# VHH binders against o13800, part 28

Target 1, 230 residues: o13800
Amino acid sequence: MNQVTQFSGNSANLMLYWILKSYYSRFDRIMWIDTLGTFNPAALPLPCLEKTMLVRSFDAQGLKDAVDELESNLKSSEDQAYALCIDSFSNPIGLLMAQGNISFAHAFMMTLGRKCRILTRKFRLAVYLSTSLVYIKQLHLSKPALGNSWPFCLDHSYILEDQQHNKCLVHCNQSRKDLLGCSQLFLLLKGSFTHEYLTIDFYNGTPVSVSSKLHVSPSLYHSSTLNSPS
Key: E = the ipSAE of ESMFold2; O = the ipSAE of OpenDDE; V2 = 0.75 times the mean of E and O plus 0.25 times the DockQ between their complexes.

## First folded at step 17 (VHH; framework vhh_sonelokimab_d1)

Design i5 (at its last look DockQ between E and O 0.90; V2 from the best seeds 0.75)
Fold by ESMFold2, look of step 17:
Structure i5 (fold): chain B 230 residues (1-230), chain A 123 residues (1-123)
Amino acid sequence: as target 1 above (230 residues)
Amino acid sequence: DVQLVESGGGLVQPGGSLRLSCAASGFTFSSYAVGWFRQAPGKEREFIGAITSRGNTEFYAVSEWGRFTISRDNSKNTLYLQMNSLRPEDTAVYYCAADYGSRLMYYKDYDYWGQGTLVTVSS
């Protein structure tokens, strides 16, 4: 809550759905900005959908217009808790960069990112966003997109690493708190993330204590298939 | 005079489709965001969706996702709502509206309104 959190990787949208499935009861309103045309309402419970506004943005200016609408809503309802999900943030910025004026695109991105961070400090707002990975050939590894300045807008950043046997490791590579180096393991069951032990509290942005790591709660979906081979 | 005129309403069977149009005149349509609302008897006006002046961003109440599509044609000063898979609970008067500001979900902030077109979904 009150933080900007990034998830990077091919499964980042599944993380956004898991966040909302896990925490929607803590929010009064939700805005989902879909820049890829891939939003799947079947991935979310009906009570979550009923408090969600879907925004389809077709370019970087459209993404800014959506955030401006959110700001207006926040100013008119300061008692309410909001979640903003952006899937993906990197796509419309990348398209803007491809138009040729990299300096303008960079300034646009940073202005928008700073706006989001300011809003999370001023209002009861959590921001969760997804970005793509960029392959660095010299290092034979992938890093989050958007370059060296973008992380200044983030409180936490996670890289998603798909593993064998329908597992995904979510690793914190940046935190303004004490999450750096922490990991969360998810099982991918029928297109949804499930966990056995929660190691990261993604709502508060804190590690989960050792005594709380024991499996205590059932998964929201596909719980009957937790014994599936991996 | 500023005018918004809805058309395309009527009686349709469940599962059917309708396309609503809203013709605008008397103001600079391309400078305004435009939206669709509906009102069933005894209920408050309900936000359906809106589209920015340039058409680069669409806003939807998620319960309408996949069934309803908003679009605009600034060369014709016209706003559209395509409605598919209609159900009896979609029965309402449908209104188009235009707004210069950025509070697109709140019907009281809209500057101009149409008179409404009735959509009835019944056997």
Scores: ipSAE 0.657, ipTM 0.853, lowest interface PAE 1.0, mean pLDDT 86
Fold by OpenDDE, look of step 17:
Structure i5 (fold): chain B 230 residues (1-230), chain A 123 residues (1-123)
Amino acid sequence: as target 1 above (230 residues)
Amino acid sequence: DVQLVESGGGLVQPGGSLRLSCAASGFTFSSYAVGWFRQAPGKEREFIGAITSRGNTEFYAVSEWGRFTISRDNSKNTLYLQMNSLRPEDTAVYYCAADYGSRLMYYKDYDYWGQGTLVTVSS
């Protein structure tokens, strides 16, 4: 009855590419964890690619291994600024859930999310996560494809595009009920040094900045009236 | 004795393909991450790619993404590097390495090394 909604092809993570194109100069190293097999190096400038490591992760354990590798690098080079992009955070979680490992999937998400958060606090690390949405037919409601516990392990969430590829206007002081109507969610952990005081704004369909101040309440998962972008 | 032996190198024209192999012996291959490096004359050794012991995670230098693919067969104690669309700038000695730890991009951290195989890309 439920279906996962995601942009297809190379358009799935245009906002992640935009973020790196805009801010890659702030980082000494970039790690891109590709769980979908859709990474497109042509979407990034050469100076960005030169400082980027691409990681292909095929399951949850693989994702964990990749983050552990990042941690090792951070410990060895504490003065370097890092960016971590995960495309997508929801894929390995969804795979676990599809296998019937619901509790383990939630535990994994909480553990890995917490680890990433801790790393952003200890090191000069920015973390960017993409996620698909799940449409719940009975409720006429979409929610992040991360289960019901994701708001407790992720500090900030931004909806970047709706199902019609319209850009969502994101303000820190606004209610985020409208975010559930979008088809792509961008997640940012609090403490990411690069964007602490920035706001994700869109002008005429073009992103102009990135914020780390938004929060999505878990209560949003249970109301069908929350599905209108503003 | 620990041994890593590279093979498959040689002369190839631009645009061509090669598949390198690395045969491992003398240690528990399946317990180690393994990777490929290369070194051109007068240049530093550079990371190409690595794969974890389980094979469920692969690391790449983005510059090689799409052209080079790393894989392993633990039943054969062998690491592979498929190289496509080769360029003159790919000319180098290619090394396989094994590491029990982390930091797979840093060649200084690897425990074991092969002797290398020469790849020459020239018209």
Scores: ipSAE 0.733, ipTM 0.896, lowest interface PAE 0.4, mean pLDDT 78
ESMFold2 (binder alone), look of step 17: mean pLDDT 80; pTM 0.830

Design ko (at its last look DockQ between E and O 0.01; V2 from the best seeds 0.00; counts 0 for: sugar tag NTS H56, pae E 4.4 > 2, off the site)
Fold by OpenDDE, look of step 17:
Structure ko (fold): chain B 230 residues (1-230), chain A 123 residues (1-123)
Amino acid sequence: as target 1 above (230 residues)
Amino acid sequence: DVQLVESGGGLVQPGGSLRLSCAASGFTFSSYAVGWFRQAPGKEREFIGAITSRGNTSSYASSEKGRFTISRDNSKNTLYLQMNSLRPEDTAVYYCAARYGSRLSSYEDYDYWGQGTLVTVSS
């Protein structure tokens, strides 16, 4: 039986918030596309919020429009640094799929992915895409809830690792196992600002590293088993 | 590992010229704004100038504008500082620094720093 890791609580967004808390000073402008309606401004420092544009878009068209709006506001002449957070990318896609529009969902993903990729090449733009995970119990594998075509759209991914970059086990405080169970995979497009790793202090000084993967391959699914529901 | 290594420092006579280089490694150089700072003995580190990631914009401290020129070569991961008409008061350790973003003049916002190279202007 397959389970989809749903992100309905604050724990689901903690990683994105920590990313911004850690790196917001690097960006001149931030756009947060909230597809779930769960954005919590209290989770971010005021200086971050001051340069963050929140857009709520709950379907594919809205997401597209939001990205188009971002495009219209991007400036290359001043070499400004931008960040785009989409929380989550999988929600609009999943909705399309749930409606039976599988082919359209894939096409949409490809188109929007390409758009974002182009933007990351033209501008100093980091794109952080959160996605739910699907856990396949029979195989003990997790994968992004984006169907099977996402590897062709997304160039980079971040998965949870320990600070020693072990992919088979995350050393985390026992009290934060729930966060691991609801963890998201972060995906970046080629050309985005990349990190070797991101460190998130989940609890009591226990950091978890989010390691970048340069090549998206089926092997990534194996690494994502760490995100299986507890 | 991220490294910024300055070179080209040394002793020069007043009125002379010097070109400093900063070799960057361990990060995507072309994505960072980079700049030069200096610190004279007993003084605070001060901003000289900086250039945006793609080289579209440069900024200089008012006191150094016209004498100093900053340039970069992203293909070589190198930042340059051309210093002309050097004065004894230009004696300092010169640092290169890198920052992700478009803000150039804020010392605190720079992410990476070199170890510095000493420039001595003396007759």
Scores: ipSAE 0.078, ipTM 0.515, lowest interface PAE 2.1, mean pLDDT 75
Fold by ESMFold2, look of step 17:
Structure ko (fold): chain B 230 residues (1-230), chain A 123 residues (1-123)
Amino acid sequence: as target 1 above (230 residues)
Amino acid sequence: DVQLVESGGGLVQPGGSLRLSCAASGFTFSSYAVGWFRQAPGKEREFIGAITSRGNTSSYASSEKGRFTISRDNSKNTLYLQMNSLRPEDTAVYYCAARYGSRLSSYEDYDYWGQGTLVTVSS
């Protein structure tokens, strides 16, 4: 809550759906900005979908217009809790960069990122966004897209690493709190993420801790399994 | 001399599809955000969705649940509504509307309205 959180990787959209499935009762309103044309309403519970406004935007100006509309709504209802999901943030920025004026595209991106950060400070707003990974051949590894200055707009950044046996490891590579180096393991079941144990509170942006010998699962609404592959 | 004229309504079986058109004249269409509304008999008028003047961004009320797509062609001064997986509950008069400005707006008054086209979903 009150934070800008990034998920990077092939399965980043599944993480956005998991966030909303897990936390929609904590939000009064949700805006989903779909820049890829891939929004799947069947991925959300009906009560979540009914409070979700879908915005489809296929260029950087449209993304800005959607954020400006959100700002207007926030100013009218300062006591309501909002979530903003952007799937993906990197696509319209990448298209703008491809048009040739890289300095303009970079300034546009940073201005929009700072606006999102400021809005989470001023209002009861959580921002979750997805970006692609970029392979760096000299280093033989992948990093989140959008370059070295973009992370200054983020409170938390996670890289999704797909693994064998329908697993996905969500690893925090940046946190303005104490999440750096923390990981969450998800299992892919029927096209959705599930977990055996929750290690990260993605709503508050904090590690999950258990302080007693008797443990009660905080995620009783999640599926459990006797034969988890982890 | 402003006109908004809806067309493409009619009778459709449940599960079917229909594409509505809205032809605009008498104003600079590309300077207006445009949207679709509907009204079933005995019910209040309901917002369906809207699209910015450039057509680069559209918004949708949650009630349509991803079954409807709004588009526009500024070279033809025309707004479209593609409706899929139609249900008897979608039976209504469908209206297009236009509002001056380039900013996305889903909940404000619209300046110009069409006369409506009837869509009936019945087996």
Scores: ipSAE 0.204, ipTM 0.657, lowest interface PAE 4.4, mean pLDDT 84
ESMFold2 (binder alone), look of step 17: mean pLDDT 86; pTM 0.873

## First folded at step 18 (VHH; framework vhh_sonelokimab_d1)

Design l1 (at its last look DockQ between E and O 0.63; V2 from the best seeds 0.00; counts 0 for: pae O 4.3 > 2)
Fold by ESMFold2, look of step 18:
Structure l1 (fold): chain B 230 residues (1-230), chain A 123 residues (1-123)
Amino acid sequence: as target 1 above (230 residues)
Amino acid sequence: DVQLVESGGGLVQPGGSLRLSCAASGFTFSSYAVGWFRQAPGKEREFIGAITSRGNTEFYAVSEYGRFTISRDNSKNTLYLQMNSLRPEDTAVYYCAAKYGTRLMFYEDYDYWGQGTLVTVSS
């Protein structure tokens, strides 16, 4: 809650569904921004859907339009708890960059990310967003898209590594709280994530238990951001 | 004078489709967000969806996503609602509305309204 959380990887959207399935009762309103046309209402319980507004966005301006709409609603209803889910954040930014003005696209992205962070401090808002991974050939490593400045807009960042036997390891590479280096293992069953033991409280952004930490693959991206609340 | 005129309503069987149109005049249509609402007898107006002035962003109540599609054509000053897989509970008067700015899901915030078109879904 009151934080911006990123999930990066091919299965990142499944984390967004898992978050809402797990925590929708703690939110009064939900906005889901679908930039890929892939939103699946069957993945969510009906009570969750009843408090959800779906935003279908065709470009980066659409992300701004959605956040502007959210901001106006927050100002009118400061007592309500909101969740904002964006699937994906990186796709419309990438399309904007493809139009040829990279410096404008970067400034647009940073302005929007800073707005989201400000809103989570000013209002009862949690932001969960997905981004793609980018393979860095020189490093033989995948890292979250959007470059070196983007992480300054985030409170927590997780990299997803798909594994054999329908498993996905979720590793925290950046945390404002005590999550740096923590991992959560998910199993993919019937198109949804499940778990045996929850090791990370994704609502509060805290560990469930330090004795439950999972080992982290060296191939995962590590953030240079210190694990602190600021 | 500002006018919004809905058309395309009527009687349709369950499972059928219907396309509503809303013709706008008397204001700069391309500067306004436009939305669809509906009202069944004895009930409050219900948000269906809205689309931004440039047409780049669509907002939906999730119960309507996938069945209903909103679109606009600024060159014709027209808003559309495509309704598929219609059910008897979709029976209502459908209204188009326009406003400037944000807060698109709340009917009381809209500046201009059409008179409505009746959609009846019955076998």
Scores: ipSAE 0.781, ipTM 0.898, lowest interface PAE 0.6, mean pLDDT 87
Fold by OpenDDE, look of step 18:
Structure l1 (fold): chain B 230 residues (1-230), chain A 123 residues (1-123)
Amino acid sequence: as target 1 above (230 residues)
Amino acid sequence: DVQLVESGGGLVQPGGSLRLSCAASGFTFSSYAVGWFRQAPGKEREFIGAITSRGNTEFYAVSEYGRFTISRDNSKNTLYLQMNSLRPEDTAVYYCAAKYGTRLMFYEDYDYWGQGTLVTVSS
């Protein structure tokens, strides 16, 4: 069985922080679901934190509950722009898999991913997902912890970094083979726009001038604050 | 009868710490999400944070996140709020509340409430 890396040093986490630092002004509310217990408020500016709800969910059901909570909030505040960050989406799923609940884990991932997609269609919501890595012993390589069915369930794009630290934007339904030796940030937005100027160094957490792009939901352009990313 | 009884409030100097407790009875505590609210004089009741029946926690207060910790002990039917680095603006009546569902943020959704315990932070 492949080992799922559930370590706090996931480079994808740095991207989440960077995205929020860059775009928090476009959101009225932010929900951060911490599955690792390693959320660092010092990594975000105070104005961002003031609109951030932190949820710690360490198992699959907790993650589901958190998303249900978000849905409730969205229904109560339809005019507000929301961002959902899940750090890391795959972590609770990996836990289920480690417990031998493989089929359930896959089903759960698909279901929750679908729910997130639906929410982005119904509400002014951006969803940003970081992933853990899976180490493949036979290949001596790691890959993002995306299930076999994950790409087929979501309208998604993600930023991928290869072993040479090259970064690229990957769109929907890419082969899993392309993910070998890579880390990623997963973006789940239907009908989103790509921003040309947003690229991050996975390890240093700093912007880089590489041709990787982030997406923003068009519905978020009408938020209470329309500031451009810094 | 359902009861939630807060304790641990009192007068504390700025920078001090308090640990509030909420003792629950009359219902299956372990099946409920429980949370903390506070209400300062002349202000609306505000959500501090909550913990689900499964131990997941939620906070919506940047000023409290680094200073406050929420926990529960189901064996004692007790909810806790550890408050560190207290400030004058933390002065309020603190309430515990319980809800069977998973929605934690909104006070109107909670089923049961305590009577509150006063916390005064003053030099």
Scores: ipSAE 0.026, ipTM 0.354, lowest interface PAE 4.3, mean pLDDT 74
ESMFold2 (binder alone), look of step 18: mean pLDDT 81; pTM 0.835

Design l2 (at its last look DockQ between E and O 0.81; V2 from the best seeds 0.78)
Fold by ESMFold2, look of step 18:
Structure l2 (fold): chain B 230 residues (1-230), chain A 123 residues (1-123)
Amino acid sequence: as target 1 above (230 residues)
Amino acid sequence: DVQLVESGGGLVQPGGSLRLSCAASGFTFSSYAVGWFRQAPGKEREFIGAITSRGNTEFYAVSEYGRFTISRDNSKNTLYLQMNSLRPEDTAVYYCAAKYGTRLMYYEDYDYWGQGTLVTVSS
């Protein structure tokens, strides 16, 4: 909550759906910005959909138009909690950069990212957004798109690494809290992410608190009379 | 003189489709955001969707998105609503509306309104 969180990778949209499935009851309103026309309402529970406004955005200016609409709604409903999901942020920004005026595109991106961050601090707002990975062939590695300045707009950044056997590792590569280097394993089942054990609280942006000293002692004995043998 | 005129309403069977049109005149249509609302008897006016002045951003109440699509053609000064998979619950008067700026889901903030077109969905 009150944070800007990025998920980067081919499965980043599944993470956005998992976020909303897990936390929609904590939000009064939800805005989903769909820049690719891929929003799937079947991926979310009906109570979540009933509080969701879907925005289809066609270009970088359309992303700003959507955020301006959100800001107006936040100002008129300051006692309500909001979630903003953007799938994807990188596509329209990347298209703007490709038009050749890199300085303008970079300034536009940073202004929009800074506005999102300011809104999360001023209002009860959580922002979750997806971006692409950029593959660097010479180094055989992928990194989040949008360059080196963009991360200054983020509270947390995660890279999604698809693995064998329908697994996806979500690894934190940036955190303004104590999450750097933390990971969450998801299983892909029936087109959705699931987990056996939650290691990251994606709502608060913190590790899940589990005492290392906690021992789950088995109840080795029920007293001989508790189960009432006859 | 500002005018918004809806058309395309009528009687349709459940599961059918309709395309509503809204013709605008008397103002610079391309400078306004435009939206669709509906109102059944005895109920409040309900937001369906809106589209920005340039047509680059569409807003929907999600419960309607999979069945309803909003679009505009600024060269024809016309707003459209494509309605598919219609249900009896969609029976209402459908209104187009226009405004400057933000706060697109709140009907009380719109500057110009059409007179409405009736859509009836029944066997």
Scores: ipSAE 0.757, ipTM 0.886, lowest interface PAE 0.7, mean pLDDT 86
Fold by OpenDDE, look of step 18:
Structure l2 (fold): chain B 230 residues (1-230), chain A 123 residues (1-123)
Amino acid sequence: as target 1 above (230 residues)
Amino acid sequence: DVQLVESGGGLVQPGGSLRLSCAASGFTFSSYAVGWFRQAPGKEREFIGAITSRGNTEFYAVSEYGRFTISRDNSKNTLYLQMNSLRPEDTAVYYCAAKYGTRLMYYEDYDYWGQGTLVTVSS
């Protein structure tokens, strides 16, 4: 059985912080769902924190509850642009799998993925998902914990980091084999576009490769805060 | 009759800690999300944190995150707020509230409220 890494060593978490640091001005509200217990307020600027709600989810049901809360907020404030960060989406799924609930885990992932997709279609919402890693013992390699069904549930792109710390933007139809030895950050892109001016340097100016471009939902361009990313 | 009764408030020095409790009765506590709010004199009531009915999810104002922790015990119909590293600006009346549903950070939608307990942080 492959080992799912939880609570430690997830470089994708840093990407979430960089995304918010760079683009928080585009959002009126931010929800950060912390499944790892490692959220660090000090890593974000005060203006970003002022519009952020922190959520701790302890299991899959908790994660669902958090997303339901977001939906309620979105319905009540359709004029506001929202960002949802889930660090890490795969963590509760891994927990279910560890408990032997494999079928439930897959079903849950599909359901929540679909829910997030629907929300991005209906509302001014960007969704950023980090993932845990799965260690494949036979190969002595790790891969992002995407599961077998995840890529088919979402219209998404993700930033993939290889073993040499090169980063690339990958779309939803990428082969799972390409994920071996990599980490990733998911961007839920239903109705979203790639913008050439929206680029993120995830390594604070010291990346091994070129910065990745961020996809942005067109609905977010009309947020109350129209400042450009720093 | 529905009741929410806060306790544990009082005078504390800066840097100190308090643990507030909210005892609920008269309704099915385990079916409700519950939360903590506070109101300082001359200020609006502000959200601190909330916890879902099952206790699997906690919501926090980021300004309080790391210092305050919310928890619940459904077997005791009790909500808790652990407050650490208290500051003078934390001085307020603290209220517990119960909500059947979502939108937990908005006090307007809560169904039941306690009378509040005063917390004073002063040297």
Scores: ipSAE 0.773, ipTM 0.920, lowest interface PAE 0.4, mean pLDDT 79
ESMFold2 (binder alone), look of step 18: mean pLDDT 80; pTM 0.821

Design l3 (at its last look DockQ between E and O 0.71; V2 from the best seeds 0.73)
Fold by ESMFold2, look of step 18:
Structure l3 (fold): chain B 230 residues (1-230), chain A 123 residues (1-123)
Amino acid sequence: as target 1 above (230 residues)
Amino acid sequence: DVQLVESGGGLVQPGGSLRLSCAASGFTFSSYAVGWFRQAPGKEREFIGAITSRGNTEFYAVSEWGRFTISRDNSKNTLYLQMNSLRPEDTAVYYCAAKYGTRLLYYEDYDYWGQGTLVTVSS
């Protein structure tokens, strides 16, 4: 809540559906911005759909228009909680960049990203967005699209790594909180993500707390307990 | 003189389809966002969907997604609503409306309104 969270990868939209399936009862209004034409209402429970506004747009201006519409509807301190899902953010921005005016496209992207962060601070708003991955041959790795400045607009960033046997590992590569390096394993069942246990609280943006007075693994970590003989 | 005129309403059996039209005149249609609302007797006017002035962004109350599609043709100053798989609960007067700017969900914020067209869905 009150955060901008990015999911990057081919399965990122499944995370957005999982977020809403898991947390829709905590939100009073939901906006889903579909920039790819791929929104699937069968992926969400009917009570979730009943509080959702669908926005269809395939260009950067349409993305901005949708955010402006959300902004005009937001109310502070009225116990109204909002969710914004953008699937995908990278596609319309990438198209704008491809038109050749990179400086304009970059400024547009950063202005919109900063607006999203400002809105999450002014209102009870959670923003979840998807982006693609880009393979960097010189580094032999993939990283989230949109370049070096974009991460400044994010509170958390996760990379989705599709695994064999219908698994997807969601790994936090950026966090303004204590999530850096945390991971969540999802199983792909019937086209939807599910899990055996939760390791990340995606609503609060925190690790799931260990609930045990004696559950400590000193051999896995360097702790003062291991090095403090009595 | 500003005018919005809905047409295409009528009596339809459940499961049927209707296409509503809204012809605009007396203002620069292409500068306005336009939307569809409906009102059943004794109920408040309900948002169905809206489309931006250039037609590049569509907004829907998702409960109607897949059954209703909004579109506009700025060369003909006309807004459309395609309604499929109609149910008795869709019985209402359907209104088109136009406004400049944002806040497209709230009927109180629209500047121009049609007189409405009645859609009755009954078996």
Scores: ipSAE 0.691, ipTM 0.857, lowest interface PAE 0.9, mean pLDDT 86
Fold by OpenDDE, look of step 18:
Structure l3 (fold): chain B 230 residues (1-230), chain A 123 residues (1-123)
Amino acid sequence: as target 1 above (230 residues)
Amino acid sequence: DVQLVESGGGLVQPGGSLRLSCAASGFTFSSYAVGWFRQAPGKEREFIGAITSRGNTEFYAVSEWGRFTISRDNSKNTLYLQMNSLRPEDTAVYYCAAKYGTRLLYYEDYDYWGQGTLVTVSS
């Protein structure tokens, strides 16, 4: 069985922080789901933190509970724009797999992913997901921890970091095999807010600029101002 | 009868620590999410944190993150709030509350409330 990197092996997901630093003004509320116990409030500006709720999820069911809570909040405040960050979405799945619950893990991932997708279609919600890595022993390579069915369950764009630390924006139409050897994966679900300018420093002090327009979907929101670049 | 009884409050110096407890009775504690709120004089009741029925998920106001930790023991029907690095602005009556289901962030949504315990942070 391939090794899934969990708390001890997962890299810092800088992209989540950078996306919030860049776009937090577009959201009324932010939910940060921490599955790793590594949330760093110092990485975010105070105005961002003031509208952020931190959620700690300890397993797959916990992650589901967190998303259920988000749904409840969205239903009660449909006029508010929300951002959901999950660091890391794949971590609870890896835990299930490590326990031998492979089928359940896959089913869970599909279900939760689908729920997130539905929510982005129904509400003013942006969803940003990071992943852990899977080490492929026979190849001596790592890849983002995406289940076999994950890419087919969600309409998403993602940013990949290859072995040479190059970053590229791709869409869901890419083969899972293309992820082999990548060290980073950032997922943007369809329905998320439009990002016209996205510059992300993947390495503190050694910035890699991803200059791409993230056009995930047409504006689903009443106010077009939320999708305007700051 | 449903009861939530807070304890552990009192006077503490700035930088000090307190651990609050909330003892629940009269309902199936393990089926409810439970949370902590506080209310300072002249201010609105504010959310501190909550924990789901199974304890697998915790919710925090970011302002309290790193200083406050919520936990529960279903075998003892007890909710806890560990407060570290206390500040004068933490002075308030602290309430525990129970909620069946979701919507844990707003005090209006909770089903049961304790009477509160006073925490005073002062030199």
Scores: ipSAE 0.775, ipTM 0.924, lowest interface PAE 0.4, mean pLDDT 80
ESMFold2 (binder alone), look of step 18: mean pLDDT 79; pTM 0.826

